# Ledger of designs, part 95: VHH binders against q9p7j3

Target 1, 174 residues: q9p7j3
Amino acid sequence: MILPLFPETQVHVFVYENVSNCAAIHEQLISQNPIYDYAFLDAATILYKKQVYSAIIRALEDRRDEQMKTKTIHSEVILSLSPKTEISSAFRQFSMTKKSKNIVVVKIDSKLTEEEEFERLDKLVEGNRVEFSDEELQKLIDFKVLKKNYKLDPSTLENPLASILSSIALRGYS
Short names: E, the ipSAE of ESMFold2; O, the ipSAE of OpenDDE; V2, 0.75 times the mean of E and O plus 0.25 times the DockQ between their complexes.

## First folded at step 7 (VHH)

Design q54 (framework vhh_6qgx_2; at its last look DockQ between E and O 0.81; V2 from the best seeds 0.00; counts 0 for: pae E 8.6 > 2)
Fold by ESMFold2, look of step 8:
Structure q54 (fold): chain B 174 residues (1-174), chain A 124 residues (1-124)
Amino acid sequence: as target 1 above (174 residues)
Amino acid sequence: QVQLVESGGGLVQAGGSLRLSCAASGRTFSSYAMAWFRRAPGKEREFVAAISWRGGSTFYTDSVKGRFTISRDHAKNTVSLQMNSLRPEDTAVYYCAAEIGYSLFDTASEYDYWGQGTRVTVSA
């Protein structure tokens, strides 16, 4: 996938359910193994495709403008999902943990086709790939977690998408 | 709910310039990405230009690069399209569009709100 604003940057997004080896993946991420150079997100925190795309675009804009707050583009995607600027809070709220069961995986700057990237990723993740779609994401979301992460209340439930995306877009500007 | 109203269309000779404006109503305007699309006679609606909510990220279809400039003014709640070096092939109805979030795509189905369109005619 190529985003029109960043025509030189290929992006892939994958969704896995019933992942059995998140603890092993987490250890590899801590040790900075370059084979694991992806953003691993907890699917319980992701309701919309637009959440993920908005975080990706913001991370890419911040990289272009030399405004990144984290060391890698993939960690910047994780920060960009957060309504706040504190890095540790963003990782605690959105990153895959040792106890995660379903994940969303983002690859930025891929030199591979989607199927080639999937073949590499599938060797790392012990789980079942599902489509990256709002339909599938809605099956994996934890609404309790979503409401807490974005501080949603009954007045914002009618249009949670706009509230969530505004939080991503305006982080650091309000 | 966001309402979008285009203005500034008209008749202009080839090589001339025209500035389109899109006025938006609604307090959520600042969190929307904005775009211009156009529909030429006998063609489907096609992407022209887009601008991010911050106004620092813009992109254009290849045929208008270097000739058209998209900009936004958050204080006035407006998006503008400055069109220079106009060609007869630029003749179309131009539509302002807005989408919720950062998903800046060049496809019309990704945009949530649309204006009524303003006609631009470029004569030889």
Scores: ipSAE 0.012, ipTM 0.442, lowest interface PAE 8.6, mean pLDDT 85
Fold by ESMFold2-Fast, scan of step 7:
Structure q54 (fold): chain B 174 residues (1-174), chain A 124 residues (1-124)
Amino acid sequence: as target 1 above (174 residues)
Amino acid sequence: QVQLVESGGGLVQAGGSLRLSCAASGRTFSSYAMAWFRRAPGKEREFVAAISWRGGSTFYTDSVKGRFTISRDHAKNTVSLQMNSLRPEDTAVYYCAAEIGYSLFDTASEYDYWGQGTRVTVSA
């Protein structure tokens, strides 16, 4: 997919449910294996497609402006989901863990088509692919995790979209 | 959360210029990406230009690239559209629109808030 604000940047987003090998993937991420150069997110933390796209745009803006706080664009996407600029907290809040069961995977700057990336990821991820859609994400979200990560109060629980998107766009400015 | 009011429309001859302004009122304006859309007589609404909430990123529809410039003034809570080299086919009602966070797409259904529009007529 191409986002109009960054027309030269290819982005792909994949969703997997019932993943059985998260512990193995997590080990590869800790060892910084370049084959696993993706942002691996816990789907329990993602409610909307716009949430992921907003984090991607924030990360791309920070890369453009030479203000990235992490070493890779994929790590910057994970950081960008957080309402705060605390790197270790952001990874703890949003990254997949060895206990994760459903994951969202982001690839930026791929030289491969979406289909080719799916073929590659299917070799790494032992789970069921589902559509990247608000409907599918809403089946995988953990609202208690979402509330804690974005510090949502009762007044925002019915429709947290605006609060989440503002937290991503405004972090460091409010 | 935000209310939008457009101004600056009017009648101008082909080759002329107009500057449209959109004034936003609301406590959270700075968290919104802003866009301009237009609707020509007898046609549906089309995207014109968008600017990110920090003002660092813009994108335009192909037919206005190089002629129109979108800009943002955070201190005044305004978004402007400078329209140069106007053509009769630019005749339309121009609408200011806001989306929370970033302007992710160029489709009208993705924008949360809309102004009532300002009319631009370009005579041949």
Scores: ipSAE 0.327, ipTM 0.670, lowest interface PAE 3.5, mean pLDDT 86
Fold by OpenDDE, look of step 8:
Structure q54 (fold): chain B 174 residues (1-174), chain A 124 residues (1-124)
Amino acid sequence: as target 1 above (174 residues)
Amino acid sequence: QVQLVESGGGLVQAGGSLRLSCAASGRTFSSYAMAWFRRAPGKEREFVAAISWRGGSTFYTDSVKGRFTISRDHAKNTVSLQMNSLRPEDTAVYYCAAEIGYSLFDTASEYDYWGQGTRVTVSA
């Protein structure tokens, strides 16, 4: 897909459930295998599409403005999800772990169509692809983790999206 | 909830300029992407311009590129639309809109809050 704010940058987002090889993927990421040049997110931490897109756009803006805090655009996406400035905290909070079962995968600067990218990614991920939608994400979310990551309380839980995006927006500005 | 109030509309001659302003209520202005839409007589509402929550990114409909500039003031909780080289076809009611987070779309359905609109009339 093309984002209106960044018309020259192609972005793809995929969601997988019941992934059996997260541990193997994690090892490849640690080894910095270029074939795994994606942002692998734990779906348990993602509640909305806009949450993911906001992180993507923030990362792209940071890159454009030469203000990235991390080494890669994909790691910057992970950081951009966090209300915290610490990179290590962001990764602990939002990145796929060896124990993850459901994941959201983001590709920035893709040279391929969505279908072609899916075919490549499908060789790496052993799981079931589901639609990237709020409905599907809501089935995969761990509210305990979500509440912890964004420090949500009963009042902010009335409008989780606003609270989450506000937390993201205020990172580095509070 | 966020309330939006537009101002600055009026009658102007072709080739003239006008500056629209939108004031947003609340304390979370920085959490919203802002946009301008317009509805010409007999036409549907169309996208004009949008600006990201931090104000570093903008995009425009093709017909206004080079003539219109969207900007925002976080201190005042306002978004503005500077309209230069106005044309009769720019005649419309202009609406301010807010979207939580970054501006991701140029479609009206993606925006959460709307103003009442301000009328802009450009005479030939």
Scores: ipSAE 0.477, ipTM 0.757, lowest interface PAE 1.8, mean pLDDT 93
ESMFold2 (binder alone), look of step 8: mean pLDDT 81; pTM 0.838

Design q55 (framework vhh_6qgx_2)
Fold by ESMFold2-Fast, scan of step 7:
Structure q55 (fold): chain B 174 residues (1-174), chain A 124 residues (1-124)
Amino acid sequence: as target 1 above (174 residues)
Amino acid sequence: QVQLVESGGGLVQAGGSLRLSCAASGRTFSSYAMAWFRRAPGKEREFVAAISWRGGSTFYTDSVKGRFTISRDHAKNTVSLQMNSLRPEDTAVYYCAAERGYSLFDTASEYDYWGQGTRVTVSA
């Protein structure tokens, strides 16, 4: 996928449900195995495609402006999902854990095609691949987690998209 | 939640310049990506230019690259389109649009708020 604001940057987003090896993946992430250089997100925290894309664009802008707070573009995507700038908090809120069951995986700067990345990820992730769509994400979201992560008021729960996108865009301004 | 009002349109000869402005009212203007679209007589609405919520990223359609410049002023809640080296083909009604988020694609359906438009006529 190409983002018009960053046409030189290849972006791939993958969704897996019913993942059985999250504990093994988590161990590889802790050991910083370079084969696992992706942003591994808990799907319980993601409701919309635009939520993921907004975090990716924020991370790419911060990289362009030499304003990254984390070591890699993938960790910057995880940070960018958070309404706050605290790195450890963002990772606890959005990153996959060994208890996760459904995950969203983001790859930036891939020199591989989408299909080649799928082949690589299918070897790492033991789960069912599903379409990256609002419909599929809505089946995997945990609204209690979403409400907590974005501090949503009951009045915004009917249409949380605007609140989520504003939180990502205004991180550090509110 | 956001109202957009365009201004600056008019009649200009080919090779001339115009500056369009879009004034936004409402809350959290700085959290919106902003874009300009245009509709020529008998045509559908087409993308012209976009600017990110921080103003650090811009994107243009190929036909206006090097001729048009989009910019924003957060203090005034305005986005502007400086149009240079105008061509008769640039004749259209120009619309300001706002999207919550980052303007991922150059498609009108992704934009949440629209102005009424300002007419630009470029004579041969």
Scores: ipSAE 0.012, ipTM 0.431, lowest interface PAE 8.5, mean pLDDT 84

Design q56 (framework vhh_6qgx_2)
Fold by ESMFold2-Fast, scan of step 7:
Structure q56 (fold): chain B 174 residues (1-174), chain A 124 residues (1-124)
Amino acid sequence: as target 1 above (174 residues)
Amino acid sequence: QVQLVESGGGLVQAGGSLRLSCAASGRTFSSYAMAWFRRAPGKEREFVAAISWRGGSTFYTDSVKGRFTISRDHAKNTVSLQMNSLRPEDTAVYYCAAEAGYSLFDTASEYDYWGQGTRVTVSA
């Protein structure tokens, strides 16, 4: 996928449900295996496509402006999902864990086509691919996790989109 | 809760310039992208330009690249479109639009809030 604001940048987003090997993937991420250079997110934390795109755009803007706070664009996407600028907190809030069941995977600056990335990821992830859509994400979200991560109050819960996107866009600002 | 009001439209001769402004009231736009769309007589609404409210990243449709410049002013909560080297085919009603957060900015359905439009007529 090409984003109009960053037409030079290849972006792919994949969603997997019922993943059985999250513990193995997590081990590879901790060891910083280059084959796993993706942003692996816990789908329990993602409610909207716009949430993921907002984090990607923010990470790409920070890279363009030489203001990244993490070492890779993929870690910067994970940080950009958090309402806080604390790296360790962002990773605890949004990264997949060994106990995750459903994941969202982001690839930026792919040297491969979308089809080739599908083939590569299908070898790494033991789960079922589903469409990256708001409807599929709504099946995988954990609202208790979402409330905690974005500190949503009862008044915003029925339509949290604007609050979530404001948190992403306003991270590090007043 | 977000209100958009366009201004600056009018009649101008080919080769001339106009500056459109969109004043936003309500919430702070740190979480929104702002865009300009237009609808020419007898045609569908088309994307013109977009700007990321926080980062200032811009995108333009090919027909206006190099002629139009989109900009924002955080303190005044405004987005502007400077239109230079205007052509008769730029004649349209121009609409200001806002969406929540970042996404595919050239798609009209992504935008939640729309202004009333301001008319631009370019004579040959």
Scores: ipSAE 0.031, ipTM 0.494, lowest interface PAE 7.4, mean pLDDT 84

Design q57 (framework vhh_6qgx_2)
Fold by ESMFold2-Fast, scan of step 7:
Structure q57 (fold): chain B 174 residues (1-174), chain A 124 residues (1-124)
Amino acid sequence: as target 1 above (174 residues)
Amino acid sequence: QVQLVESGGGLVQAGGSLRLSCAASGRTFSSYAMAWFRRAPGKEREFVAAISWRGGSTFYTDSVKGRFTISRDHAKNTVSLQMNSLRPEDTAVYYCAAEPAYSLFDTASEYDYWGQGTRVTVSA
């Protein structure tokens, strides 16, 4: 996908369901294996494509402006999903865990095509790839997790998109 | 209750300048990307310019780049469009719009809130 604000930046987003090796992937992430240099998100926390894209844009703006709070662009994407500036909280809220079953994977600055990244990720992730679409994400979301992460009340649960995106945009202002 | 109100439109000669302003009321839009669109008679809405919620990123359609400047004032909850070197083809109704998704700045259907518009007429 091309982002109008960052047309020079290659961005790929992948969704996997029924992943059986999340514990093994998690161990590779905590050991900082460079082969796993992606943002691995728990799909239980993602409801919309725009949610992911807004976090990516926020992270890219912070990188451009030399304001990143984390060491990598991928960790900055994870932080940018959170309404708070606390890094550890963001990772607890949005990162995949050993118990995750469905994941969203983001790659920034890839030198590979989407198909080549898919081939590479298919070797690392033991699950079924599905389309990165609002319809597929809605099958994987946990609304209790979403409500907790963005502090949504019952009135915003009917259409939470604007509230979620405002939370991402306002990180650091509240 | 959610409103965007444009001002600053009018009649101007080719080569002249106008400054459009958009004031948000009913709720703040400091957390949203803000944009200007225009609609010439008999045409669909066309993207003009957008600015991110922090004001750190701007995006312009090619035909206005270098002539128009978008800016925002968070304290006043306003976004402005400074239009210089105006041409007859800039004649349109100009709309202020707000959207939470930054990556879709040039797509009208992605904007959640719209003003009523302010008319700009540029005479030859």
Scores: ipSAE 0.006, ipTM 0.368, lowest interface PAE 9.8, mean pLDDT 83

Design q58 (framework vhh_6qgx_2)
Fold by ESMFold2-Fast, scan of step 7:
Structure q58 (fold): chain B 174 residues (1-174), chain A 124 residues (1-124)
Amino acid sequence: as target 1 above (174 residues)
Amino acid sequence: QVQLVESGGGLVQAGGSLRLSCAASGRTFSSYAMAWFRRAPGKEREFVAAISWRGGSTFYTDSVKGRFTISRDHAKNTVSLQMNSLRPEDTAVYYCAAEPSYSLFDTASEYDYWGQGTRVTVSA
């Protein structure tokens, strides 16, 4: 995928359901294995494609402006999903855990094609790949987790997208 | 929730300049990506320019790049389009659009809020 604001940047997003090896993946992430240099998100926290793209754009803007708070662009994507600037909270809220069952995987600056990344990820993730679409994401979301992460109240339920994206955009500026 | 009102359109001669303004209501403006689209008589709506919520990133369609500048003023809750070196082909109704995702800036279907439009006519 090409983002109009960052046309030189390769972006790939993959969704896996019914993942059986999340504990093994989580251990690799904790050990900082470079083979796993992706943003591994818990699909229970993602409702819209726009939510993921907004976090990616925020992370790319922060990298361009030399304002990244984390060590990698992928960890910056995870941080950018959070309404807070505290790194450990963002990871607890949005990163996959050993108990996750469905995941969203983001790769930025890939030197591989989407097909080649798929081949590589298929060897790392024991699950079923599904389309990155609002329809598929809405089958995997946990609304209680979403409401807690973004502090949604009844007044924002009419348009949760706007509230979620303002949280991503206004982090650190409120 | 967001109300958008455009202003600044009018008649101008080729080579001239116009500044379009879009005023947005509500605190929601500061978190939205903003864009300008235009529609010439008998043609489909086309993308012109977009600016991210921070104002740190801008994107322009090739035909206006270098001639138009999009900017935003968070204190006044406005986004502006400075149009220089205007050409007869720039004649159109210009629309301000807002959307919370700022992901696919040149795609009209991604924008949730639209103004009524302001008419720009560039004479030869």
Scores: ipSAE 0.011, ipTM 0.353, lowest interface PAE 9.6, mean pLDDT 83

Design q59 (framework vhh_6qgx_2)
Fold by ESMFold2-Fast, scan of step 7:
Structure q59 (fold): chain B 174 residues (1-174), chain A 124 residues (1-124)
Amino acid sequence: as target 1 above (174 residues)
Amino acid sequence: QVQLVESGGGLVQAGGSLRLSCAASGRTFSSYAMAWFRRAPGKEREFVAAISWRGGSTFYTDSVKGRFTISRDHAKNTVSLQMNSLRPEDTAVYYCAAEPGFSLFDTASEYDYWGQGTRVTVSA
């Protein structure tokens, strides 16, 4: 995928359901194994493709402007999903955990071809790959988690897209 | 309801300049990506330019790159399109559009809010 605002930046987003090895992946992330240099998100927190794209664009803008709060672009994507500026809070809210069942994986600045990224990631994740689409994401979302993460009330929860995107865009500017 | 109102259209000679403005009312638009589209007589609607919510990132169609500049004023909830070195092929009705968040898309179907348009005529 090419983002019009960042045409030199290659972005890949993968969705896996019924993942059985989240605990093993989590251990590799904690050990900072460079093979696992991706943003691993809990799919229970992601409702829309635009939600992920908005976080990616926010992270890329912060990197361009030398305003990144975290050490890597992938961790900055995770932070950028949160309506709050606290790093630890963002990771608790959006990162994959040992108990996750479905995940969204983001790769920025790939050094490999698309085919090589597909092959590599399929070996790391023991689950079923599904299309990165709003339809597939809506099957994996947990609305209780979404409501808590973005502080949505019942009226907002019925049509949350604008509220979620505004939360991502206005983080730290309210 | 969110409303967008364009202004600044008119008649100008080739090589001239014109500035279009789009005023947003209703919800705050500091978190919205804004874009300009145009439709020439007998043609399909096409993308012209877009600006991110912070105004730090812009995207232009190749035919206007280097000639047009998109900018925004968050205090006034406006987005502007400065058009320089105008050509007869720039003649069109220009539309302002807004999308929630700051993802930029150059396809009309991605934009939720539209203005009524302002006419620009460039004579030889």
Scores: ipSAE 0.074, ipTM 0.504, lowest interface PAE 6.6, mean pLDDT 85

Design q6 (framework vhh_6qgx_2; at its last look DockQ between E and O 0.67; V2 from the best seeds 0.00; counts 0 for: pae E 5.4 > 2)
Fold by ESMFold2, look of step 8:
Structure q6 (fold): chain B 174 residues (1-174), chain A 124 residues (1-124)
Amino acid sequence: as target 1 above (174 residues)
Amino acid sequence: QVQLVESGGGLVQAGGSLRLSCAASGRTFRSYAMAWFRRAPGKEREFVAAISWRGGSTFYTDSVKGRFTISRDHAKNTVSLQMNSLRPEDTAVYYCAAEPGYSLFDTASEYDYWGQGTRVTVSA
């Protein structure tokens, strides 16, 4: 995928359900294994494709403007999902954990086609790939987690997209 | 929930200028990315320009770069398209579009809110 504002930056997003090896993946991330250089997100926190794309775009803009707060573009995506500026809170709320069941995986600056990147990723993740779509994401979301992460109130709960995307956009600019 | 009203279209001679405006009402305008699309007679709707919610990021289709400028005014709740050096090929109905967040998309299906359009005709 090519984002219009960043035409030389190739991005891929994958979704896996029923992942059995999140603990092993987590250990590889702690060990800074370069083969695992992706953003691994807990799918229980992701309801919309636009949620992920907005975080990616925010991270890429912050990189372009030399305003990144984290060490890598992939960790910046995790931060960019958060309505708040605290890095540790963002990782606790959105990152895959040892106990995660379903994940969203983001690769930025890929030099591979989607099919080639999938082939690499599929060797790392023990789970079932599903389409990156709002339909599939809605099957994997935990609405209680979503409500907590974005402080959604009753007026926004049925149609939370605008509130979520605004939180991503406005972080640090109010 | 967001309503968009375009204005500023009309008839202009080639080489002339027009400024289109899009007034936004409804939800908080500040949190929306905004775009302009156009539809020429007999053609599909095509992307023209987009601007982020703070105005810090803009994107243009190649055919208008250097001639068109998208901008937004938070005090007036408006997005504008300044169109300079107009050519007959710019003749189209121009639409304002909006979506929540920080997204700068060039695909019409990504935008949830649309105005009714304003006609621009550029005479030879």
Scores: ipSAE 0.182, ipTM 0.591, lowest interface PAE 5.4, mean pLDDT 86
Fold by ESMFold2-Fast, scan of step 7:
Structure q6 (fold): chain B 174 residues (1-174), chain A 124 residues (1-124)
Amino acid sequence: as target 1 above (174 residues)
Amino acid sequence: QVQLVESGGGLVQAGGSLRLSCAASGRTFRSYAMAWFRRAPGKEREFVAAISWRGGSTFYTDSVKGRFTISRDHAKNTVSLQMNSLRPEDTAVYYCAAEPGYSLFDTASEYDYWGQGTRVTVSA
């Protein structure tokens, strides 16, 4: 919805499980179809609501400060999930693929109301929408993927939140 | 990972000023978002102000906006709250709180690390 640090910016986050048309969506993203101007993330890479919101806040700070590395706020969200600044690597790590089954979708600066975005996105994604909650995300995460993306050792996998959020915050500064 | 200690509380007259300080220890403090919360007598913990780990973003509850200023010093591992134009309703125990990365929301449950608090009393 609205982030206290960016009260002027409308934010919507949607979670879909058992998506059957990821290949079709991926094709639209590669062709840069403006109807698909969202950040489409593979839910296998997302463990916490705070992980997504941290990336959004980082992207919004970079836009405010004229420091964006990518052409859209949505691509900047994807970049911001990565602990490093290499754009191609971030997309390989966090973006949905044609083989994805569960996805997290972020919309920033919608020209539509939240309800209209729900209706629009439900027509693009052939899957079951679930609540954006830590409980639902925990069901969709792939811990092997998470470990690889954030370089977690076995001890940090028991409670990875602090490590993940610190990695997002330190992007480009370590 | 992070330990927080508040200081600077005390008694002050309405219209006066007070500066609170929060000293953090730990190697990762530079990557932590910091916030101040307060608990007034008979009330629950209320958000006051937050600052992102870089200091590039700040957020205040409406009742203190324009009167309080949050700032941080990475070299000293401190977060400060400059409180101006104090009012009797600002009387509370003030707590420093931290979370890794960015401060997302103004709710106490979002923060994992807390100080013990410092008491502020504003006399009418």
Scores: ipSAE 0.272, ipTM 0.628, lowest interface PAE 4.1, mean pLDDT 85
Fold by OpenDDE, look of step 8:
Structure q6 (fold): chain B 174 residues (1-174), chain A 124 residues (1-124)
Amino acid sequence: as target 1 above (174 residues)
Amino acid sequence: QVQLVESGGGLVQAGGSLRLSCAASGRTFRSYAMAWFRRAPGKEREFVAAISWRGGSTFYTDSVKGRFTISRDHAKNTVSLQMNSLRPEDTAVYYCAAEPGYSLFDTASEYDYWGQGTRVTVSA
């Protein structure tokens, strides 16, 4: 996928359910295995496609402007999902854990087609690929976690997308 | 809810310039990507330009590249479209639109809020 704002940057997003090897993937990430150069997100924390894309675009803009807060573009995506400025908090909130069952995987700067990237990633993830859509994400979301991450209340739950995107956009701004 | 109000439209000769402005209501202006669309007589609404919520990223339809510039002012909650070297084919009603998020799309269906439009007429 090509984003209009970044026509020279190819981005792919994949969703997996019933992943059995999250613990193994997590260990590879800790060891900084370059084969696992992706952003691995816990699907329980993601409700909308626009949530993910907004984080991606923010990360790309940060990189363009040489204002990244994290070491890699993929870690910056994770940070960009968070309403908090603390990197550790962002990772605790949104990153895949050893206990995760469903995940969203983001690849930035891919040199492969979506299908080729999928084939590569499919060797790393033991789970079922599902469509990257609001419908599928809605099935995987943990609303308790979502409410906690973005401090949603009964009033903001009427339009959670607006509240989530506002939180993402306003991070670091007074 | 976001309300958008366009202004700055009018009659101008070919080769002339015009600056459109869109005022957005609310306190969360920075949370929205902004765009301009236009609808010429007898034609469908088409994308013109968009700007990310941070304001650092823009993209344009090919026909206006090099002539039009989209910008935003966070202090004033406004988005502007500077139109230079105007052509008769630029004649249309121009609409301001807002999208939650950074800005992904050049399609109208992805924008949640719209202004009433301002008419731009370019004479030969």
Scores: ipSAE 0.557, ipTM 0.795, lowest interface PAE 1.4, mean pLDDT 93
ESMFold2 (binder alone), look of step 8: mean pLDDT 82; pTM 0.852

Design q60 (framework vhh_6qgx_2)
Fold by ESMFold2-Fast, scan of step 7:
Structure q60 (fold): chain B 174 residues (1-174), chain A 124 residues (1-124)
Amino acid sequence: as target 1 above (174 residues)
Amino acid sequence: QVQLVESGGGLVQAGGSLRLSCAASGRTFSSYAMAWFRRAPGKEREFVAAISWRGGSTFYTDSVKGRFTISRDHAKNTVSLQMNSLRPEDTAVYYCAAEPGWSLFDTASEYDYWGQGTRVTVSA
């Protein structure tokens, strides 16, 4: 994907369902194994493609402006999904856990093509890849988790996109 | 959710400057990405410039880059387009557009809300 605001930045997003090795992946992330330099998100927290892209753009903007609050661009994407700037809270809310079953994986600044990243990730993730689409994401979302993370009320639940995007954009100002 | 009203158009000589303004009303404007598009006589609507919600990111079409500057004032709910070194080929009706979140694409179909337009004429 080409982002008009960041045309020189390579962005790849992958979705896996029925992942059986989340505990093993989590251990690699804790040990900071550079092979696992991706943003590993729990798909239970992601409803729209625009939700992920908005967090990516926010993270890239913060990197450009030298205002990143985390160590890597991938951890900044995870932080950017949260409506608050508290890092630990954002990771608890959006990161893959040992108990996750479906995940969204983001790669920024890849030196590889999308096909090459797919080959690499298929060796790391023991699950079924599905299309990165609103339709597929809506099969994996947990609406109780989504409502809690973004403080959604019944009036916004019918069309939560604008509220979610506003929460991402207004992080640190509300 | 939002209404957009453009102002600042007019007649100007080649090499001159104009500042267009777009005033937004309605809830949630602060979370919207904003853009300017234009339509020249006999042509299709084309992208001019976009600015992200917080104003930290801007994107311009090649023909105006370096001559036009898009900016945003959150307190006044306005987005502005400063047009310098105007050329006869900049003659068009200029439209303000808004979408919730980030402008991921420079295509008109990505924008949910539009103003009525303001006319800019640049004489040779």
Scores: ipSAE 0.018, ipTM 0.450, lowest interface PAE 7.4, mean pLDDT 84

